VH-VL binders against ADP-ribosylation factor GTPase-activating protein AGD1 (AGD1). Designs and how they scored, part 3

Target 1, 225 residues: ADP-ribosylation factor GTPase-activating protein AGD1 (AGD1), of Arabidopsis thaliana (Mouse-ear cress) (q9fit8r1to225)
Amino acid sequence: MHFAKLDDSPMFRQQMQSMEESAELLRLRCLRFYKGCRKYTEGLGEGYDADIGFVNALESFGGGHNDPVCVAFGGPVMTKFTIALREIGTYKEVLRSQVEHMLSDRLLQFVNGDVHEVKEARKRFDKATITYDQAREKYLSLRKSTRLDVAATIEEDLHSARTTFEQARFHLVSALSNAESKKRFEFLEAVSGTMDAHLRFFKQGYELLHQMEPFINQVLAYAHQ

## First folded at step 1 (VH-VL)

Design e3 (framework fv_bepranemab)
Fold by ESMFold2-Fast, scan of step 1:
Structure e3 (fold): chain C 225 residues (1-225), chain A 118 residues (1-118), chain B 112 residues (1-112)
Amino acid sequence: as target 1 above (225 residues)
Amino acid sequence: EVQLQESGPGLVKPSETLSLTCTVSGFSISSYYIAWIRQPPGKGLEWMGTIYYSGRTNYNTAVQSRVTISVDTSKNQFSLKLSSVTAADTAVYYCARLSYYYDAFDIWGQGTMVTVSS
Amino acid sequence: DIVMTQTPLSLSVTPGQPASISCRSSQSLVHSEGNTYLEWYLQKPGQSPQLLIYEVSSRFSGVPDRFSGSGSGTDFTLKISRVEAEDVGVYYCMQGIHWPLTFGQGTKLEIK
């Protein structure tokens, strides 16, 4: 049968399998990237905890409490330093939250498999395949003496089932291609977003410390004497 | 008015492919099956296969591996191809209309003689 | 495959006398819908086969009433009540119920 060979071609089956395999490989590589990002954000969190410990220790010594020891060691100078360090810690926590948000909202969803459109397209394709196979079997079982009206109805049903099958096949291929493109875009956006977040973090930190540079140099010059 | 007419080569060499055409006139091919039936000299009738205008075919198991029947709706023609012919394929080849009203071959072509010889 | 067996293979009759041809199938020709798909064809010398009887006993258009078909299941008979010169030829039975379609070996009718 010419139409049966066209619809069930080995080329079509191999193309579908190849697309499914490529999608799975991309998913696994994104999962690995996600785990790497999780380790990084955990490290940032531990670093933030250490930063808070340092600031608290410095405040006990000379920052913010106006006891005799704090006054003796420069009070106002130590206060400026503790404020700056606490602000830098806040910038670091913002960085951690931004990276965490990218992992939670985008990359994790990406890793957890097919989007709704692909799942629906697969369901439609499976149903259309079953219907088309049933229509083909019915057509192939026709007797030589089947009445024209009955034979015409069976052939019309086969034509309709084939059209539905071809449309479902096209939609599934389209959905798979769109899903793959979306996953590649989300991966690139996650990487680029992470780099942008670091740029913002270092720029804010630099600007804060740059404003203090003349004061830092004055104190260092005095201490060196 | 209603007619089926076979045409093809009178002589075919052993091991070659036999090609025959049946031309339909006076009725719509979409309403009927068309069959090919052959008759070796001095022997009986042997059904070879049947085709519907959509291209759906049924073949005699004895020749199934060698026979192909096709339809050209633009020319109102049906074709029979039989590969790897031998002297045993020498016969008069008929095309016939299978009527759904009678469940029988109600109209037959005149037949075309095919001789397989070197 | 259903095998169709005709008897006799040849017979000679005097004009005006009756003739009878038997056809036996290796399997029942009754379809599940109740119809029996048994046909009779006549091939006159030098001519194409022509339909005589369909569905065991129904005469095709233009076939004289001297022809009659009968039978059931696996045993069928074609009768000619009074043979005429134009009836000379080879008669074939055929089953149309199952693929592949099969013919009997043919019965040659001659005038004495």
Scores: ipSAE 0.000, ipTM 0.372, lowest interface PAE 23.6, mean pLDDT 79

Design e4 (framework fv_bepranemab)
Fold by ESMFold2-Fast, scan of step 1:
Structure e4 (fold): chain C 225 residues (1-225), chain A 119 residues (1-119), chain B 112 residues (1-112)
Amino acid sequence: as target 1 above (225 residues)
Amino acid sequence: EVQLQESGPGLVKPSETLSLTCTVSGGSISNYWIAWIRQPPGKGLEWMGTIYHSGSTNYNTAVQSRVTISVDTSKNQFSLKLSSVTAADTAVYYCARHEYSYGWAFDIWGQGTMVTVSS
Amino acid sequence: DIVMTQTPLSLSVTPGQPASISCRSSQSLLHSTGYNYLEWYLQKPGQSPQLLIYLGSNRASGVPDRFSGSGSGTDFTLKISRVEAEDVGVYYCMQALQTPYTFGQGTKLEIK
């Protein structure tokens, strides 16, 4: 008996290979970006430490309410400036925290590989592939002398194995597609959230300093005397 | 010396916007902030917000969504608008100078204007 | 928000006798520079509030020396060494450390 060649779609194998290659490239780029985020958060932390050092030094001129140095160098206005600068410092720490936990932690999850659902779908696909290959081999071994009822059973088993294989294949492709789509949306949300954090940081800082405008103008006017 | 005087309609219907004006006399409005503080009949004081002559504002979060404070430097006037008023907004409204040399205290106050929210 | 609590809520004093009003904050009003951002205001009947004390212990311009403020951190006291008839009214403490600026509920001082 002459059977048609039963082969996996070359397009499917090529698609899977392409998807795996794309996933690996994405992982490598995420790792590079993760390293960049780590360096950025380290810089933010160092900047925060330097800012606090500046505020602490400025507070040395504030003194107590009876301190002559405080009176000589702006009196209570120094206290108001140090309060404002400490608030700006807390805004910077919030920004650092959001970059660290929202962006860097999510990127690390990408670098560490597939989620459970994809791993399970791959295991099911591997098992279905083996089963289908075994059914195909058995079907291709059929001869004219094989009993009709036995041949019918082998044909039914092949059909069932192929159906299971195609379903497992579809589920694996869907799982990979959904995982990449979810990573994309989570990544974009984390980046957008980080940009919103920057916006709020600058807006809060601007509003705080803008509210200080009368104090700044008062000190500048006094200094011009 | 600087003096502050509030003015407004006195009676506002529920759900409408109340509009009050604070007129400054006796000096420039530059170099200090003007605050709006209210006092419901028989109750304590509540800070509503502060504005600088440049238009910069800071609002109490309790009323932030409903309150707008503005300045007209040509008239030496500050305005308070409070939207969607209810009976809870019935109060005497004061404008006050808010200045840092007194530790950010309200050192000069207007005489206050009574606003009743009633239909 | 910082909560300001005054005690007593009411007191009656014979003219010439001392009076004392307490104010407590839910958070310290003491800044690292040593200043307490606590103020005292007096509202006489039918009048606007007027500033008495700023930065915890400093008398505002025109305020008689019989008024004094003391305290630090969360506990503050306003003292009147010899009460006069013109001192009748409601006394409020206020914190100016952070927004929103908040007032105590007020203390009514009456003459016997």
Scores: ipSAE 0.000, ipTM 0.391, lowest interface PAE 21.4, mean pLDDT 78

Design e5 (framework fv_bepranemab)
Fold by ESMFold2-Fast, scan of step 1:
Structure e5 (fold): chain C 225 residues (1-225), chain A 117 residues (1-117), chain B 112 residues (1-112)
Amino acid sequence: as target 1 above (225 residues)
Amino acid sequence: EVQLQESGPGLVKPSETLSLTCTVSGGSLSSYFIAWIRQPPGKGLEWMGTIDYSGSTNYNTAVQSRVTISVDTSKNQFSLKLSSVTAADTAVYYCARGGDYEYFDYWGQGTMVTVSS
Amino acid sequence: DIVMTQTPLSLSVTPGQPASISCRSSQSLLDSEGYTYLEWYLQKPGQSPQLLIYKVSNRDSGVPDRFSGSGSGTDFTLKISRVEAEDVGVYYCMQGTYWPYTFGQGTKLEIK
């Protein structure tokens, strides 16, 4: 061929392929992470069940005025310990719920297709590509014998189709980039929110147990006698 | 079509490190997980671990302390290294490709590894 | 770890006879979102395993319609409506709902 498609962009093709591959890899990583989140939340639920078992066993020492533990410590001290431990268990359940809902919903959305803007941009790009290809074919079929008024119209149509194609291409790339940035931002917010939930869980648990320190010391001092 | 091919030594001495390579051809690696699955003679299948194109791994806890799976994207190759081998590690080792949900739709032919002195 | 138990361990059938293989998990494979990751694989003599069924009941491309999967929770079944000579091999169920992924011990199908 003495000519090539002048609007053909190897860089555009490489960018589109790279973006497609990156998006698919991200999708697969999100599915794997989703499975990890399921296992983590199941572990938190099992831990909560174990915590309840521990607290229930400890509660057996908090009742009965003639029980040695009740006589030694007064039921109120043991009651404070069991209440604190149950409250910490509640914090674990809140953490489990937050991990489950904050991350899982976001991860599933990464798999369920393109956002509206991307779908519309793809549709416009496909239409513009067909129109441009048709205009280019007409232009390339022009002969020296083609009437000047007909040739001028075909050249104008080609210019218009090329402009529309380039605009649609730009909009598609922009829509894909914006969709990726939006997913990244929302994902990071969900992850950061989950880390904040962990911080809140440990802080509340620490503060609750720290308030119990005098009672812990009271029990320890008694035990040393 | 997609093909997976395992390669490595057929015989490994006890206490040494087993090293296997899986070469993937005929498809894009960025869209798949690769798993290593082994089968001792006359026994069933055991999943050892998976890796994705980015190098993220998940291992079976039974072998986690001894196993390392890695990827070389420039060669479309995945490797399995299993340290401190014993006779119990004698098996046919398969690599397999998983997509979404990690069910394994393509398998290599397997390579027999015998651990013996 | 989730234990996958297959029954029977072996069965022998005449061609054209139906066959049924059971797979039981030590805990439910149903995710809270309603997903169950249960697969069936066939290993023909001298060959690598091949995927037959994924997500309990979906046939992989090219798998004959005589194969069907069913089940929920902890009980799953693979059925072959009319066994053919080429169906000989060892069938494995696998759960992918929880790490580590685990296989059943296998069921050997033989022709009488």
Scores: ipSAE 0.000, ipTM 0.433, lowest interface PAE 18.2, mean pLDDT 79

Design e6 (framework fv_bepranemab)
Fold by ESMFold2-Fast, scan of step 1:
Structure e6 (fold): chain C 225 residues (1-225), chain A 118 residues (1-118), chain B 112 residues (1-112)
Amino acid sequence: as target 1 above (225 residues)
Amino acid sequence: EVQLQESGPGLVKPSETLSLTCTVSGGSIRSYYIAWIRQPPGKGLEWMGTIYYTGSTNYNTAVQSRVTISVDTSKNQFSLKLSSVTAADTAVYYCARVRYDWSAFDIWGQGTMVTVSS
Amino acid sequence: DIVMTQTPLSLSVTPGQPASISCRSSQSLVYSSGNTYLEWYLQKPGQSPQLLIYEISNRFSGVPDRFSGSGSGTDFTLKISRVEAEDVGVYYCMQATHFPYTFGQGTKLEIK
């Protein structure tokens, strides 16, 4: 053996670097996605505030259910509309909460937890590499005059260090591959969960308004004639 | 089982860019490297370059200024582009899988013949 | 670049007899890890090359035990203990220790 610095093969070293670069790129993309989700939930919150403002203004126009203006305006219809709009606002808040949950629980743990696993595997690999390299240097320094008991110990140390190095190498490759697969799965879950939340939001909103359709049609038909 | 299939034009004019595609089937492209090797008629083998699925590449210095290897993970495809071709680039072009643990070309495509002629 | 030199360039062998091919590199193929990335490939007429031996002496899956590799540093040998008709083709050695990867010029094996 000739060198203090240990690299198993040119191709393997390049692959490790490529995998680490891929993992870092994925982390950055997850962070960008998280920021986009944050902006979206902020927009949903502002939309909810605007909806409440609109409903409050509409309710104030009539002055209350028994108000003479409200009675002239349509009374029960106005009340049904304000109740429906408040309900839709509640659905928007539920949607915001669900999207926020995906950002907080899944995406942040994704960025922080998985990076830690890979970092630990890398540190273990680096330590094993140094240890194996040191054992190789001691083995290479053996002379014909070296005591047999000392030579035997150095040979045992080399074998042990090599085994540890090979295990750490395998573990690092496995950790990188597992992190990438897990991140892909978590990302798909986050996106799918967000889409499911939207589906439920639109479905609930549609169902509420659809139940009001007969009242809407009656009022429109009356206003037309 | 993993299979590799090359495809591309059979004839390319001098000074133009040669474009070849290698399609991988039967396995994950994330487990290995893909290399391009060429063989001029009646001659030996020449390594052109190697790519990992992340886009990381190594090129043969003899063609480094003219060669580009790329990957399209959505199609499970690798591509080789060789610019400013001459008659000397006439060859059968192979793609092959490289295992990082062996640094050996263990699975080869059938090869595609490229002739550079006017 | 590392130059890989094969000898002989061609040989004819009676079936059942042994064959030996030598490969020499212009520089040591021992990597810093102590591993040597020297491979042997066979290209049968009209076919793609196929891996026979990797890391000097390891037979690839499915390769018959009559094929063996040996060597160290800059001198390597591929031996076929008893040549069969299916062994006809061009044999290439290759090094993957140093970039760029380089092949020998090839050795053509024919049956007498």
Scores: ipSAE 0.000, ipTM 0.423, lowest interface PAE 16.8, mean pLDDT 80

Design e7 (framework fv_bepranemab)
Fold by ESMFold2-Fast, scan of step 1:
Structure e7 (fold): chain C 225 residues (1-225), chain A 119 residues (1-119), chain B 112 residues (1-112)
Amino acid sequence: as target 1 above (225 residues)
Amino acid sequence: EVQLQESGPGLVKPSETLSLTCTVSGYSISSYYIAWIRQPPGKGLEWMGTIFYSGNTNYNTAVQSRVTISVDTSKNQFSLKLSSVTAADTAVYYCARESPYYYGSFDIWGQGTMVTVSS
Amino acid sequence: DIVMTQTPLSLSVTPGQPASISCRSSQSLLHRSGKTYLEWYLQKPGQSPQLLIYEVSNRASGVPDRFSGSGSGTDFTLKISRVEAEDVGVYYCMQSTQYPLTFGQGTKLEIK
């Protein structure tokens, strides 16, 4: 954050420095998390490709082949297993998509963008800073030889400029604080949403396989003969 | 003409809470930073803390756990509370305004109020 | 914390003679904005401190031109070109570059 020309007070400088440090730390943490998200998403993609390979191998074994093994085992049961594995694959792809969009898209927004309110508040602060700086320069040049009416006008202008500057400064600090809180809330929502996506993925997978349990047991009993 | 004036008790018992008030006259405090600075008898100046009119504060780490500064904009007053006082807290306490003209400097000081911590 | 060290701790001067007070900080007082926030205050006997110099070298309103400040980084000096009886008191330097705000231990100026 660039507030170079007019440092006001130690407290304002401390607030600005703390906000700058907090914003940069949050940005760096979001960037690191984005990299982790990318690696996780790539891993899910690799896993999905492996799953499709496995399903295709099973389809080659059972579906569309007329050989003794498929006939002996019972093609309908193998078909049920193949359909179930494809469904699990679609669940994995949905999870991958949700992780990518819930985390990657939002994290890039956090890293790259300021919120509208912060941009507007910064603009107002910059304008007020220029006006206040000009008024201060005029006031600091006052001499005993300066006419009383001129001095009064300069003092009034400085007072007005200072008031405007203080209001703009306070508004900017508030906007920065609110923006950081909003980013943290959205980040927590994204992470919580991702965890919910995992929960739903495992629940759906479990329910699908649980429905298949009688057929799994039949196949296992047959295989152990 | 801006003036600052401290008020409070002259004597506080050990372990009690010291409470001081600074009254601002001549201008609204709506854009001021006000500091509390103390001076033990025969010693130098020690900054206690600063408050912005919004209520935001910064405190000296040496007294951070015991000090609270607050503002009442309707009365144009600032207050300092210092808990668990000891003889080491005996000092003249000043309130001072950060100058709108001399960046970061305290251009207006109150007259100071003497606080003695004794039984 | 930034430690402010003043030398000498006391000095006596004959009226009309010059006086010089040094202030050294444990860290640079150069703020990231390019400004150096070093102030000098005078506390006359029985009175509140009063601002003499701000931002190293600028005289506050009403301060006589016999007072001047100079320095950079960690080394600062307050000079009085011709000491007058009304200059008696304790001089303090202060840094406001970072929190906590810190004062030097003070330099007592006396007339001989």
Scores: ipSAE 0.000, ipTM 0.401, lowest interface PAE 20.6, mean pLDDT 79

Design e8 (framework fv_bepranemab)
Fold by ESMFold2-Fast, scan of step 1:
Structure e8 (fold): chain C 225 residues (1-225), chain A 117 residues (1-117), chain B 112 residues (1-112)
Amino acid sequence: as target 1 above (225 residues)
Amino acid sequence: EVQLQESGPGLVKPSETLSLTCTVSGGSISTYYIAWIRQPPGKGLEWMGTIYYSGDTNYNTAVQSRVTISVDTSKNQFSLKLSSVTAADTAVYYCATSWYEGYFDIWGQGTMVTVSS
Amino acid sequence: DIVMTQTPLSLSVTPGQPASISCRSSQSLLYSNAYNYLEWYLQKPGQSPQLLIYLGSYRASGVPDRFSGSGSGTDFTLKISRVEAEDVGVYYCMQGLEYPFTFGQGTKLEIK
């Protein structure tokens, strides 16, 4: 979002209100999305633990890869299966870590950094507005009998207050614009990165199991008889 | 002390362009927002437009196609030009200023413009 | 456009008695900075409008303390605690939140 005219106070106020409402809605949606991402990565972590437990149970059932089933096939098939399953679990942990980094950590940084900066810029703008109002009222109350040094100070204060107000306004606009710009860039990158991480996870898993396909078919053929 | 004084023709003919001037005295116009506000006889106030010292303008959409506000910093003056006038444009025209947008603390005395014949 | 509606359109007051004028906007004038962009102007007979109240409740320089503004959002009130003869005129509210700036219809205050 951009402003048509920075000096256009009524239009500026309308655009600012709209952008602030959008920023607050974005903040709430980011927090909700962050909670969803956290639940997802927590589930992935539990999945990894479960996968390792399953592999350990399979190994124990097979008698250290030296049970009658392993003996019937010379032992290498069972060993290959447990190794493959452990690798898949490792891929899940890599996926969890990547999702946590690309979504949860970035969302939290965005909310704590960029949104907080907007709130601070807003408070500074509000204070500058009050100061500018007060300086103007003092200037308008100047009397013919007011000392020249006092009158000069009040006029200087008015000019200074206006400059501070305009600077605070510019900084608030910049903070809002940066938050909007970072929203599009960061979220698109984070979502795309997360999708790529899932693609890589499934591809690695597929490739590993595909390489194992002849051994899977061998075991299935024996199990059928 | 800042003062505003409007000047221009009291009578203009239909279809002609109305041209008014607001002269600022007693202070620098570089810190002001200047507005033109009109009041038809027996009716309320209507904002016409505002100009910032930078030359940036905002106009009431009702007259946007016909109105132009400009500033001449060398003469410390603001002007209003309203084209294709009709009897509906008969009004007292005020210029007003402030250090802040959105309200006006200094007003000119107003100039009556009658659109007739 | 924001529509400004004043009530009453006219009132007569005995000197020394209080007066109240209401102004309603078609949408909120409360900006996110907690200010209401509403102003009150007085136009005495044959004179230019003069600013009485700005940002909803702040009195303009030189305005007597018997004038006060109150309200927030869409409902605003101008109060005169003790009406004096010099208060005769038409009172206008104006919103300065959005272009175009818009005025109420005006309220004529007369002395009985």
Scores: ipSAE 0.000, ipTM 0.397, lowest interface PAE 19.4, mean pLDDT 78

Design e9 (framework fv_bepranemab)
Fold by ESMFold2-Fast, scan of step 1:
Structure e9 (fold): chain C 225 residues (1-225), chain A 122 residues (1-122), chain B 112 residues (1-112)
Amino acid sequence: as target 1 above (225 residues)
Amino acid sequence: EVQLQESGPGLVKPSETLSLTCTVSGFSLSSYYIAWIRQPPGKGLEWMGTIYSSGSTNYNTAVQSRVTISVDTSKNQFSLKLSSVTAADTAVYYCARGTYYDILTGYAFDIWGQGTMVTVSS
Amino acid sequence: DIVMTQTPLSLSVTPGQPASISCRSSQSLLHSDEKTYLEWYLQKPGQSPQLLIYEVSKRFSGVPDRFSGSGSGTDFTLKISRVEAEDVGVYYCMQYIHLPWTFGQGTKLEIK
């Protein structure tokens, strides 16, 4: 959406109000989505903690490298399994960090920065509009019978109010334009970056375990003897 | 009581100058402008021009070369002069007052005179 | 010049029934001061025009509340909620945003 004509008309003000309301709705939806993202990343963190617990339990069971139990379970292969599981855990923590940054933190920064500024600029615009309307009404009530000193003061007040109004209008348009120009790329980048992080996580995990496939098969074969 | 009253000759010969007067009473000239509007028999309204208490004027482009509006503040009288008249200038001529702070603020015409018929004929 | 077009050119209404008159301008009548400079006038038979509505929807002093104006931009409407015998005449819309000031061609209201 763009502004075809930037002037102080009822149509312009109606368009501004519509865009501001759209920005507020976007802010509320982003905050609701943020809560869902937080729950997901917390789940990933809990999963990582559980993975580390599993690895620690496995190491304790074996008693460490060169322990009789460890040797009985194939020695170096057991060590390779615990190292691989710990490595997978670090990949999972990297995924959690990436998702937190791409979805939760970036989304919240967008809301608190760009979208929030629209609301603040709108508040300033409303105040300036009231002041300008009051000054304009006084100015338009002037007659030639009005004293010159009073007329001069009212004219000066009108010019001051107009300048403040124009500045507030410009800042509101600027804030809306910044939010509009950033929102598409910000959300597309966040979602795409999150999917890429998942792709990398599964690919790295797969490649690590695939390299270990001969050892997994060897252990399974010995276990069936 | 606010009143505007047009006066002038009822008959004008082709090629001559039409001269009308509008006499106003009951209000301050400093707060209002005066306009001239005409209406040919059986037709609609046509704005001719406006004069402000300062003496500044605006004219309809269609008659700009032929029309002059002036004010005599000592008599509270406005005049309309239209030169080189033809049968097409036959109409009822009205004067009307409007409000201004600038030209585009307020009512265009809140009070009208009774109108005066002008016939252009030999 | 801004051209003002009224529809219909004439209408006949039974007393007590509503009437509606449309006015269309060739350009927007909205000024940068956010006011729309559109007026409605009534000319009763044998009388001078009289102001009914100014700034699209504001009734002039003494005008009955059965008269209402509405519209924006280039499309405007004058409505009479309940037509009375005294409402007979020709109605004109008028713009005064740009020179030359121009009137519509007029709409004649008659009683059946």
Scores: ipSAE 0.000, ipTM 0.372, lowest interface PAE 23.7, mean pLDDT 78

